# Ledger of designs, part 3: VHH binders against Ras guanine nucleotide exchange factor efc25 (efc25)

Target 1, 234 residues: Ras guanine nucleotide exchange factor efc25 (efc25), of Schizosaccharomyces pombe (q9usu1r752to985)
Amino acid sequence: TPEEFASQMTLLEFDYLKQIPSREWIFRSWVSRDSRSAVRNYINFSNCFTYWIINCILEKKNTKARTAVISFFIQTAYKCLSLQNFSTLMSIVSALNSAPIYRLHAAYKLVKAEDIICLSGLREIVETKKNFSTYRALLRKAELPCVPFLGVILSDLTFIDEGNPDVLDSSPHLLSFNKRHRLADVVADVCRFQSSSYEMQSNTDLQSYILHRCRFVNQDLSYLFDKSLSLEPR

## First folded at step 15 (VHH; from G4 with Y102W)

Design H4
Fold by ESMFold2 at other seeds, look of step 19:
Structure H4 (fold): chain B 234 residues (1-234), chain A 121 residues (1-121)
Amino acid sequence: as target 1 above (234 residues)
Amino acid sequence: QVQLQESGGGLVQPGSSLRLSCAASGFTFSSYAMHWVRQAPGKGPEWVSSISGSGGSTNYATSVKGRFSISRDNPSKTLYLQMNSLRPEDSAVYYCARDLEWSGGSYFDYRGQGTQVTVSS
């Protein structure tokens, strides 16, 4: 069910979040692709999951079957919102907004109105305009437990770094103090999210299924777009 | 080891053009999508434009589309932003940023020091 899937994805995502050592936030270990990074492992899983959704939809040969998969993931993303799992929510919306899926107008036409309205609301949350203002507002109001979307956090850290001129007229000492304070705030916020727990029962069979299916999924967007064209020609 | 260095900013009048450059080193430049991101005083970072590793695909924020052109020269490991018809609201520090490789959006794992662009009459 969408509810169970959302719960198990939330537990998976939260495990990835909890495994990230505090030093990675300070040293930004994910920038070097030669070193191991818990952050990079999490990104890789998230990307695999996004492409797995795309593949699940495109594997269905008839339009009604593709519509059912799309509706399933809309409902899953909505449940993720109620669980405050913004990471899985972002991954699902990214898959549904991808070129191979977004163009499936015949399948989309069959999606019921309630799910279309739901998808529109989810898309507003993930919108990048005004520096993710909708997402940031929801995150500020969220109670623990919560799985934040790390892409925004990692980008924020990138713009705190020493190469960022905050104020052109400020003294070097004031600039350094402001950067340290901002870094400490971001790290503290991440640690806050890592310190809680979800009270859902683990379904190891479903989690193992998700991990197995994601590991070897096709991530060639050009190939997937061509497959989309063969299913709904234009 | 990753380094990005922006240049080409300055103080210009409305309607002017500027060309920004970003010199890259310490990574396989052609393997990464690259971005321009700007930050005005008192505002958060605003994504401006992106270009694929090969240079074959470009994207622009609606506020700059038709006025700005992103390009890259992979042999010289250089990213460019041609900015035409500049407006006062384009005033910001402009950063060259490397793509994080997280699907579904523009996210960043490294940036340079930035170059100041000021459009004032």
Scores: ipSAE 0.658, ipTM 0.850, lowest interface PAE 1.1, mean pLDDT 87
Fold by ESMFold2 at other seeds, fold request of step 16:
Structure H4 (fold): chain B 234 residues (1-234), chain A 121 residues (1-121)
Amino acid sequence: as target 1 above (234 residues)
Amino acid sequence: QVQLQESGGGLVQPGSSLRLSCAASGFTFSSYAMHWVRQAPGKGPEWVSSISGSGGSTNYATSVKGRFSISRDNPSKTLYLQMNSLRPEDSAVYYCARDLEWSGGSYFDYRGQGTQVTVSS
């Protein structure tokens, strides 16, 4: 069921992406916490999902059970890559890289070699070095439909709108043209991703299950790390 | 009306120290993790350091660990970066950035106008 889980997460993520109005990209509505933002709603869902994965792993009583959950999510993330769902991919790898989970060496030791190799490749995609160069290369090759990871896009917008100009003269009108061009390029890319559709059949029961399980999960990393220490001491 | 105002940059010689400040307003400062991000001419932004909302947790890029120290004073809504043993490679515009609050990494939803740090002799 990693394949079906990945497919339904992709449909959920794509729905969140599609409901973001174009004005939010231009006015950056997520910066003000006093206004309702579709971008902020999407971030909140993604965070809940990431922490849900962490909780799923840590609730298991024995090492083999934790290994099985880890393997399930590695396989799910791999399928997300093939679906070009980079957002769910990032969420899963973020959970597996979190301090409470990354340190579970006994559980990881039991994961099959092929899944460990797979996870190593997935981790390269999320690496931040050279401004996410691996992820950006994959995104440039991606055809529609695709769910990009918004964290990189939102950070790019932050440095376009509030940053110093590129190496240009001090003329305010030339600086303004350059900023508008760069902003328009980012917005055009996002609109392109929003304009397609995935062909998978919706499974309403599984989507509802995911949404219900993600609500109000424990997101206290200190608590989760302490639980991790009790399961696999230093 | 979110505002971030960096200050304290300048031209210094290698090996010098410099202290950057960032004045914050228009949001609950203590609720947000904060970052320093730097950008050299013609290069992309480079994350430097992060501090949790309470100030209890800090992280640094490998290139600055042991030389730079991030801190905050929540009552005065001010973020700091103490930069010691400065190198020519540290030359950049330094930005104070607010955390986007997306788990698994450092992402940004707001930054100031930056302050220039130039290390040369």
Scores: ipSAE 0.702, ipTM 0.869, lowest interface PAE 1.0, mean pLDDT 88
Fold by ESMFold2 at other seeds, last read:
Structure H4 (fold): chain B 234 residues (1-234), chain A 121 residues (1-121)
Amino acid sequence: as target 1 above (234 residues)
Amino acid sequence: QVQLQESGGGLVQPGSSLRLSCAASGFTFSSYAMHWVRQAPGKGPEWVSSISGSGGSTNYATSVKGRFSISRDNPSKTLYLQMNSLRPEDSAVYYCARDLEWSGGSYFDYRGQGTQVTVSS
């Protein structure tokens, strides 16, 4: 069900979030693209999940079957909003907004009106206008537990951090007092999200299924777009 | 060590053109999508433009479409932004930024120190 799927994705996303050690926020370990980075592992999982959604839709040869998958993920994203799982919500909307999926007009025409209205509201959250103002407002009102979307947080850290490389191995990074204070505020927020827990019961079989399916998906957007054209020509 | 160094900024009159450059080192430049991001005083960062690793795909913010052109030269590890028909609203520090590689949007994991662009009469 969309509800159970959303719950288990939330638990998976939260486990990735909790596993990020504090040193990665300090040293920005994801910048080196080191495969040892917990942040990078989380990003890779999230990307695989987004492409898995795209593949799930395009694997269906029947228009009604594609519509059913689209509706399932709209409902899943709506439940993610209720769970304050903004990371999975962003992934689902990204998949539904992707060129191969967005163009499937025949499938979208069969989606219930209530789900289309729901999707329109979810798309507003993803909008980048005014530096993600809608998303940021929702995040500020969110109570714990919450899974924030790290893409915005990591980008914020990038535009705060102007520290020079260390001149000596023991030299501190030279940060202005104001910049260091803002950096500490962002890191404190992330740590706050990491310090809570969701109460939902784990479904190991479903979580293993998701993890396995995500690791072996086709991420070639050109191929996926060509497949989309073959399913709904235009 | 990842390094990005912007250049080409300056003080210009409205309607002028400028060409920004960004020299990259310490990573496989051609493997990464790259971005230009600008930040005016007292404002948050504003995404301007993106280009794929190969250079085959480009995107622009609505505020700069038709006036700005992003390009890259992978052999020289250099990113460019051609800015035409500059307006006072384009005044900002311009940063080149490396893509975070998170699908569905433009997010960043590294930036240079920026180059100042000031457009005034």
Scores: ipSAE 0.705, ipTM 0.877, lowest interface PAE 1.0, mean pLDDT 87
Fold by ESMFold2, look of step 17:
Structure H4 (fold): chain B 234 residues (1-234), chain A 121 residues (1-121)
Amino acid sequence: as target 1 above (234 residues)
Amino acid sequence: QVQLQESGGGLVQPGSSLRLSCAASGFTFSSYAMHWVRQAPGKGPEWVSSISGSGGSTNYATSVKGRFSISRDNPSKTLYLQMNSLRPEDSAVYYCARDLEWSGGSYFDYRGQGTQVTVSS
């Protein structure tokens, strides 16, 4: 059910996006690493989901079973693209590109050719080359509703900001005004995404399942890589 | 509270070496992956290199691989970038940046004021 999974992940991610109050963009609450930050809560969920995918693949002891899980997530990511959910798409491709998963050549060899072609296209979208140029082009064309990937937005905000805020006169000089206007433009764009809605029907059982699985996921890359080695030795 | 202060930039000739430093304070330095990001005039930021919190894993942009070396000294809370075989294209303001801790990529939540590196012609 890649289609239903993609729909429910989209609703979950959109709920996290909507929960971010405007004051966090103004005060940049995520910089303090305060557990009360809605941005930090969203990042934590997204990380849990990425590692959950890795764990789902590695818990399968049979190569064909691992291939089936990989194929499922490729198809899920493709559906996320059609829903304009770039955040889940990024998480899935990140998991599939992780060291423990990328090296599973026996499992990948069994993946259907059309899914491999699909994965190659998805990898191009998340490519960091030229400052995410492919992703940014797709985002500019996207109509609402859309879930943007916040990692790029937060990084952009970091390089608009003056950094070490020991500048006593952040007051109105031309550079300060220009930086504040660029910051306001980014915040307005995020608010635009927050002001839309998806029309899919919630499946609370599936959403609860995903959230519960994140609580039990192992995020130790050393452990996960060792597990990968035991499943497909060098 | 979080502070990052870069130093060690300057004007050098092509083929020269420079070592950049970044002094960190206001957070548990050893718990964070750290990055170098550079920005030339009129250009967007360009990621250069990263290092894990422990220092056990490093990554480099293809344009600098083999010429630049990232390192850190956790007791002194200092990040370094050794830049060898400098070229005019390396001219930029170099920023020390703290990792956002979003898996699967290099994203940033804080940077310093930067240090200017200029490679003549």
Scores: ipSAE 0.656, ipTM 0.855, lowest interface PAE 1.1, mean pLDDT 87
Fold by ESMFold2 at other seeds, look of step 15:
Structure H4 (fold): chain B 234 residues (1-234), chain A 121 residues (1-121)
Amino acid sequence: as target 1 above (234 residues)
Amino acid sequence: QVQLQESGGGLVQPGSSLRLSCAASGFTFSSYAMHWVRQAPGKGPEWVSSISGSGGSTNYATSVKGRFSISRDNPSKTLYLQMNSLRPEDSAVYYCARDLEWSGGSYFDYRGQGTQVTVSS
């Protein structure tokens, strides 16, 4: 069921988000590849989930079966939007936009028009155009609880110094103070998201299933693309 | 410690070429996709180009495609951006940035101090 899957993914992602100590936002602990950063652990899980979706689609041998899996994840992503889980939404759209999956035109042709329209709307939300303007507008309007997509937050922290230099008519000390204030605003926002809770009931069997299936998923895009070619040649 | 140092910027006339360099240290350079990102005064950061860790795959923003070329030399741990047919709208601070390694998009976990490119009519 797309609703139950979306609810349990939301609880899983929110638990990862809650576990990130505030000091990681300030010191950017995820920059070290070898560190045991809570942020890096979350990124790794999210990547595994994205590739798990790709593998789920490609393991189906017939076109109708692949279509059913694609439709399931479109519907799951739509429910994630209603739960304000932008992280799982991004992961699903990323998987469906990946080279091995995007090219499955025969499977996509069988997807119901309603689900295709839904997917088109989800793709507009995640578009990078104008610095993720659609996503940022939705995030500003979102009520708690919410799971934001950390990729945008982490990139913002990387570039915070240069956000608005034309309004800064000042010495180096004033530029440093403005940087500090903007950093504090981003950190305060993420801490606000971490401080709420979702009221959904946990399904430990489904959460354990998801975690186990993601653990050893194939993440080799070259291999996955070749598998895609064998399923739909051209 | 991760370090990125950009160089090669300057003041040039429209139609000119410039080559930017970025010296990397403190990490396994060949393992990371790398990006160029630019920021004009009063604007947000704008992604320009990316290159895979091996150098085998490159991507460009529509605004620079056909004029800019990204490359890397993994033995010397250096990233390059060749900018041809420069226009006034290309004026910005140019940063090299390390990929965050989050699938499905271009996100960043580190950048250098940047190098200024100014194209004056």
Scores: ipSAE 0.687, ipTM 0.868, lowest interface PAE 1.1, mean pLDDT 87

Design H4
Fold by ESMFold2, last read:
Structure H4 (fold): chain B 234 residues (1-234), chain A 121 residues (1-121)
Amino acid sequence: as target 1 above (234 residues)
Amino acid sequence: QVQLQESGGGLVQPGSSLRLSCAASGFTFSSYAMHWVRQAPGKGPEWVSSISGSGGSTNYATSVKGRFSISRDNPSKTLYLQMNSLRPEDSAVYYCARDLEWSGGSYFDYRGQGTQVTVSS
């Protein structure tokens, strides 16, 4: 069910979030191509999951089957919102907004009106308008437990010292005290999200299924777009 | 080590043009989408434009569409922003930013020191 899937994705995403040690935020371990990082592992899982959704839709041969998969993920994203799992919500909307899926007008025509209205609301949450203002407002009022979307947090860290000079790479000891304080504030915020737990029971069979399926997905967007064209020609 | 260095900013009159450059090193430049992000005093960062690793796909914020053009030269590891018909509201520090490689949006994992663009009479 969408509800059980959303619950288990939330537990999976939360486990990835809890694995990130604070030192990665300080040293920005995901930036270096020569190091392994828990942040990079999480990004890779999230990308695999997004493409898995795209593949699930495109592997269905008839329009009604594709509509059923689209509706399933709309309902899953809605449940993720109620669980305050913004990371899975972002992944699902990203998949549904991708070029191969967004263009499937015949399949979308068969989606129930209430699910289309729901999807429109979910799309508004992920819009970049005013630097993700809708998402940030929802995150501010969210209580623990919560899975924030790290993409916004990592981008904020990149611009952590808004309105202040950056450190010179050759002179790291010139780093402003304000920049270090603001970095510490972000780390404290992420530690707060990591410090709670969800009460749902783990379903290891479903979690293993998700992880296994994500490992074997095609992430070639041009190939997937061509497949989309064959299913619903221009 | 990842390095991004912006240049080409300055003080110009409204209606002028500027071309920004960003020299990249320490990573496989052609493998990453790249972005321009600007930040005016007292305001948050504003995404301006993106270009795919190959250069085949570009995207622009509504506020600059039709006036700005992003490009890249992968052999020289250089990103460019051609800014035409500059307006006072374009005044900001402009940053070259590397894509985070998270699907579904423009997110950043590294930026340079920025270059100041000031448009005033």
Scores: ipSAE 0.712, ipTM 0.879, lowest interface PAE 1.0, mean pLDDT 87
Fold by ESMFold2, look of step 15:
Structure H4 (fold): chain B 234 residues (1-234), chain A 121 residues (1-121)
Amino acid sequence: as target 1 above (234 residues)
Amino acid sequence: QVQLQESGGGLVQPGSSLRLSCAASGFTFSSYAMHWVRQAPGKGPEWVSSISGSGGSTNYATSVKGRFSISRDNPSKTLYLQMNSLRPEDSAVYYCARDLEWSGGSYFDYRGQGTQVTVSS
């Protein structure tokens, strides 16, 4: 069911979020691909999940079956919104917007109007124009517990250090202090999200199934696009 | 250690052209999508353009499409931005940025020091 799936994905993503030590924000451990980073592990899981959705859709041989999987994930993403799990929501919309899936016009024609309207609203949340302004506004209003989308946070951190926050101040020491102050604000915000809990009951079998399926998923976009062309030719 | 170094900025008049370069080191350059991001005083960062690891796929912000061209030379580990028909609103610090490798969007895990582009009458 979309509701149970959304709940268990939320618990999984929240566990990844909670495991990130604050030191990673300072040393930016995710920048080096040669080291184990809790942030990088989370990104890898999230990417695996996104590609798993793509594979689930493309493994269905007939159009109605693909439509059913698309509808399932639209409904899952909607439930994720109500759980304030923006990370899973972003992953689902990313999969549905990917080149192999977005082009499946025959399958999308069969999706119910209510689900298409729902997907349109979810796409507005993830829209990148105006620096994710819709997502940022929604996150600002969110109550705990919440799983924020880390991609926006990590990008914000990337631009903290060498921005020019005050052109009137040429002191290098004041610039370093401002950098540390802004970094501390981001870390405090992340710690706030990490400090709560979801009260849903863990379904260990379902979580294990998701983790196993995601680990072995094909992430070759060229292969997946060719498969998409095979299922719905140009 | 990952390093990105931008160059080629300067002061130019409206309608001029300018070519930015970004020298990359400390990672397998050809494996990563790369971006240009700019930031004007008092504004947040604005994504400008992206290019795939192979160089075969490019994307542009609507504000620069048709005027700017992103390219890369993987043997020399260099990213470029050709900026034509420059306007005063293009004035900003321009950064090259490495893609975070999070599917579904343009997110960044490293940037250079930036290079200043100023377009004034």
Scores: ipSAE 0.679, ipTM 0.865, lowest interface PAE 1.0, mean pLDDT 87
Fold by ESMFold2, look of step 19:
Structure H4 (fold): chain B 234 residues (1-234), chain A 121 residues (1-121)
Amino acid sequence: as target 1 above (234 residues)
Amino acid sequence: QVQLQESGGGLVQPGSSLRLSCAASGFTFSSYAMHWVRQAPGKGPEWVSSISGSGGSTNYATSVKGRFSISRDNPSKTLYLQMNSLRPEDSAVYYCARDLEWSGGSYFDYRGQGTQVTVSS
């Protein structure tokens, strides 16, 4: 069910989030190609999951079957929103917005109107045009527990930490203090999310299934686009 | 150590052109998608353009499409942004940024110091 899938994905993502030690925020371990980075491991899992969704849809030869999978993931993403799991939500919408999937107009035409309306709302959350303004507003209102989307956080750290411009008529000490204060605020916010727990029951079988299926997914977008074209030709 | 150094900014009149450069070092430049991101005073960062590691795929924000052109020269480890038909709203500090490698969007793990572009009447 979408509800159970969303719950178990939330537990999986939260475990990745909780495993990130504080030193990674300070030293930005993900910038190097260090396989010991917990942040990079989390990103790798999230990428695998996104591509697994794409593969699940494209492996269905029947248009109605593809529609059913799309609807399943729309409903899963909606439940993730109610669980305040923004990370899985972003991954699902990213998969549904990918070139191989977005173009499946015949499959999308068969999706129920309610699910299409739901997907439109979810897409607004991931929109970047206003610096993720919808997402940021939802995150500010979110109660614990919550799984934030780290991509926005890591990008924010990048624009705080490195390359702040030289300014005329500015004290270098005041600029350094402001930079350190902003960095500390972001890190404290992440630590706040890491300090809570979700109450849902673990389903070890489903979690193992997800992890197993994600390990070796095809991430070749060109191949996946060609497969999409063969399933719904122009 | 990862380094990105932007250059080529300046003060120009509306309708002018500028070309920004970004020198990269300390990482395998050709393995990473690269971005230009700009930030006006008092505003958050705004994504401008991206280019794949090979240079074969480019993307642009709607506000600059048709006026800006991103390119890269992998042997010299240099990223470029050709900015034509500049408008006052293009005024910002322009940053060269390395892609985070998270699917589904443009996210960043490193940036340079930036170069100021000012377009005034």
Scores: ipSAE 0.667, ipTM 0.862, lowest interface PAE 1.1, mean pLDDT 87
Fold by ESMFold2, fold request of step 16:
Structure H4 (fold): chain B 234 residues (1-234), chain A 121 residues (1-121)
Amino acid sequence: as target 1 above (234 residues)
Amino acid sequence: QVQLQESGGGLVQPGSSLRLSCAASGFTFSSYAMHWVRQAPGKGPEWVSSISGSGGSTNYATSVKGRFSISRDNPSKTLYLQMNSLRPEDSAVYYCARDLEWSGGSYFDYRGQGTQVTVSS
């Protein structure tokens, strides 16, 4: 069922992506403290999902049960990669790399070698070193449909659109044109992703289950770390 | 009208110290994690350090750990970066950035205009 879970998460995330109106990319509606934007709603869902994974693992009292949940999400993340759903992939790896989960060495010891190797490859993809170079290379090669990870896109927009001129271009007129061109390129790419479709059939029951479970998760990382300590003491 | 303004950069010799400041306005400063991000000529942005809204949790890139110290003063809405034992490879424009509030990493929704730090000879 990792395959079906990955498919339905992909459809959910793609629906959030498609609902972002073009004006939000231009005006960066998610920056204002008085505004609730479609981008911000998507971020909130993604955060809830990440913490839901953490809670799913920590609610299992038995080490073997926690291992099974970890393995399930590794396999789900791998399927997300094949669907070119980088957003769910990032969320899963973020959960597995979180302090409460990363420290569960007893549970990880029981994970099959193939899944550990898979996880290591997934971690390499999301690695932040060299400005996400592995992820960016994969995204450049990706065909449609694709769900990009917006965190990188939004950060890129932030560093193109604000502050001082790019040090690569010292001419005032060329710097303005260069910024506009780079901004337009990023916006065009995200619009291109929004304009495609996935072919999987919706499973309304599973999607509703995911959305319901995500809304009620504990996101207190200190509490979750303490719970992790109780399950696998130092 | 979110505003972030960096200051304190300059030209210094290797081994020197600098303290960067970032004045924030137009938002509830204490509610946001904050970051320092630097960008060297011809390179993409590089995350340097983060601090939680309360100031109780800090993180550093491996290249600066032990040399740089991030802090904040929430009453004055000011973010700081103390940079010690500066090296030529630390030369960059340094930006303060507001956290995007996306779990699992350091992502940004606003930055200042930056302050130039140059470490030479």
Scores: ipSAE 0.695, ipTM 0.869, lowest interface PAE 1.0, mean pLDDT 88
Fold by ESMFold2 at other seeds, look of step 17:
Structure H4 (fold): chain B 234 residues (1-234), chain A 121 residues (1-121)
Amino acid sequence: as target 1 above (234 residues)
Amino acid sequence: QVQLQESGGGLVQPGSSLRLSCAASGFTFSSYAMHWVRQAPGKGPEWVSSISGSGGSTNYATSVKGRFSISRDNPSKTLYLQMNSLRPEDSAVYYCARDLEWSGGSYFDYRGQGTQVTVSS
C-alpha cells in the first residue's frame, strides 16, 4: 500500500540520515571524490530510488498499468508529506517530472483528478522558484521527527562555507568568525533532525525489497527516454 | 585541492555586455555539470544557468534567458558566462558552482570566491 511503502521509505531514509557522522559536516567529506562518504552513500541511494521509480513506470507495457504505478507513487508522496519525509517526496516528484515520465500524457490522462490535484500541490512544495520558499516554510514549521531534503542543506552549506585555508591566525581569521557561526547554525539544525525517531514498526521484508530493487537500476536517461518514446510515440 | 576561480566582473552601464570566466582545477572538470549562481546583497543565492559535463545541454533561469549564454571548454578546464543586455537587477556577485549530482534539480557541493558584476546608470 502507498501508506506502508511511504512508512518504510521514511525509516530507510531516516537511517541514512542518522548514519551521517558529525565529522562529515565539519570537513565536508562529500566535496572530495571519496565514495565512502555517508553523505555520498545517501545521495547514491536517493538517485537509485528516483531512477527505480522511472523504471517501474516504463516496465509496464499497458497504459492502464503505467497509470496505476504513477497513481501509487503520487499517493506515496502524499503520505510522505504527512510523515514529514521531504527527501522521499523530492525523489518521487523528481521521477515524475523527469523527461521520460512527464511526457506520458496518455497514462496521465487516466490518473484520477484527485491524484492530479495532489501531484500539483506536491510540485509546488518542491518548486525551486524563490529559493525553495514553499519547502523552507514547511520545514521551519515541521515538528520532529522529520526527514529534510539534504540537497538544499548541502547547497546552503556551499554558499556559506568557502573555508579559509590560512591557519596563521590573522585579522581575516577574526572576520570569518561570523561565517563559522552561520555554518554551526546549519549543522545544529541537521543534527536536530538526526536526534529524533519515527515510531513506525520496521518491515524488514519490504525494506529489503526496496533496497534490492534499487541496486543496479538503469540510470541512462537517453535509454529511458527512448523506451518512453516506444511506449507512447510522438 | 578543488579550486574554482571566477573573473571578468566589473562596473558597466545598462545594456552593456560582460564575459565571465571560471578556471577549474583539482577535479575532472568534464565529469561535472557546472552552474552559475548569483547573489545580490541581502538576498539568497539565485541559480542563473547550468551546462552538462559534455557541454551539450544548457539551461537558463527565465530572468536571463535570451540574454545570457553559458559555455565551457573542457580541454582548458574553463567555464564561461556571456552576459548581454545587462540590467541593474543583474548586479550581484556571480559564482561558478559544481553540481552535487543529485537528481531533480540544481544543487551544489563547491563554489568559487565569486566575481562582482555591477550594472548602474
Scores: ipSAE 0.625, ipTM 0.844, lowest interface PAE 1.3, mean pLDDT 86

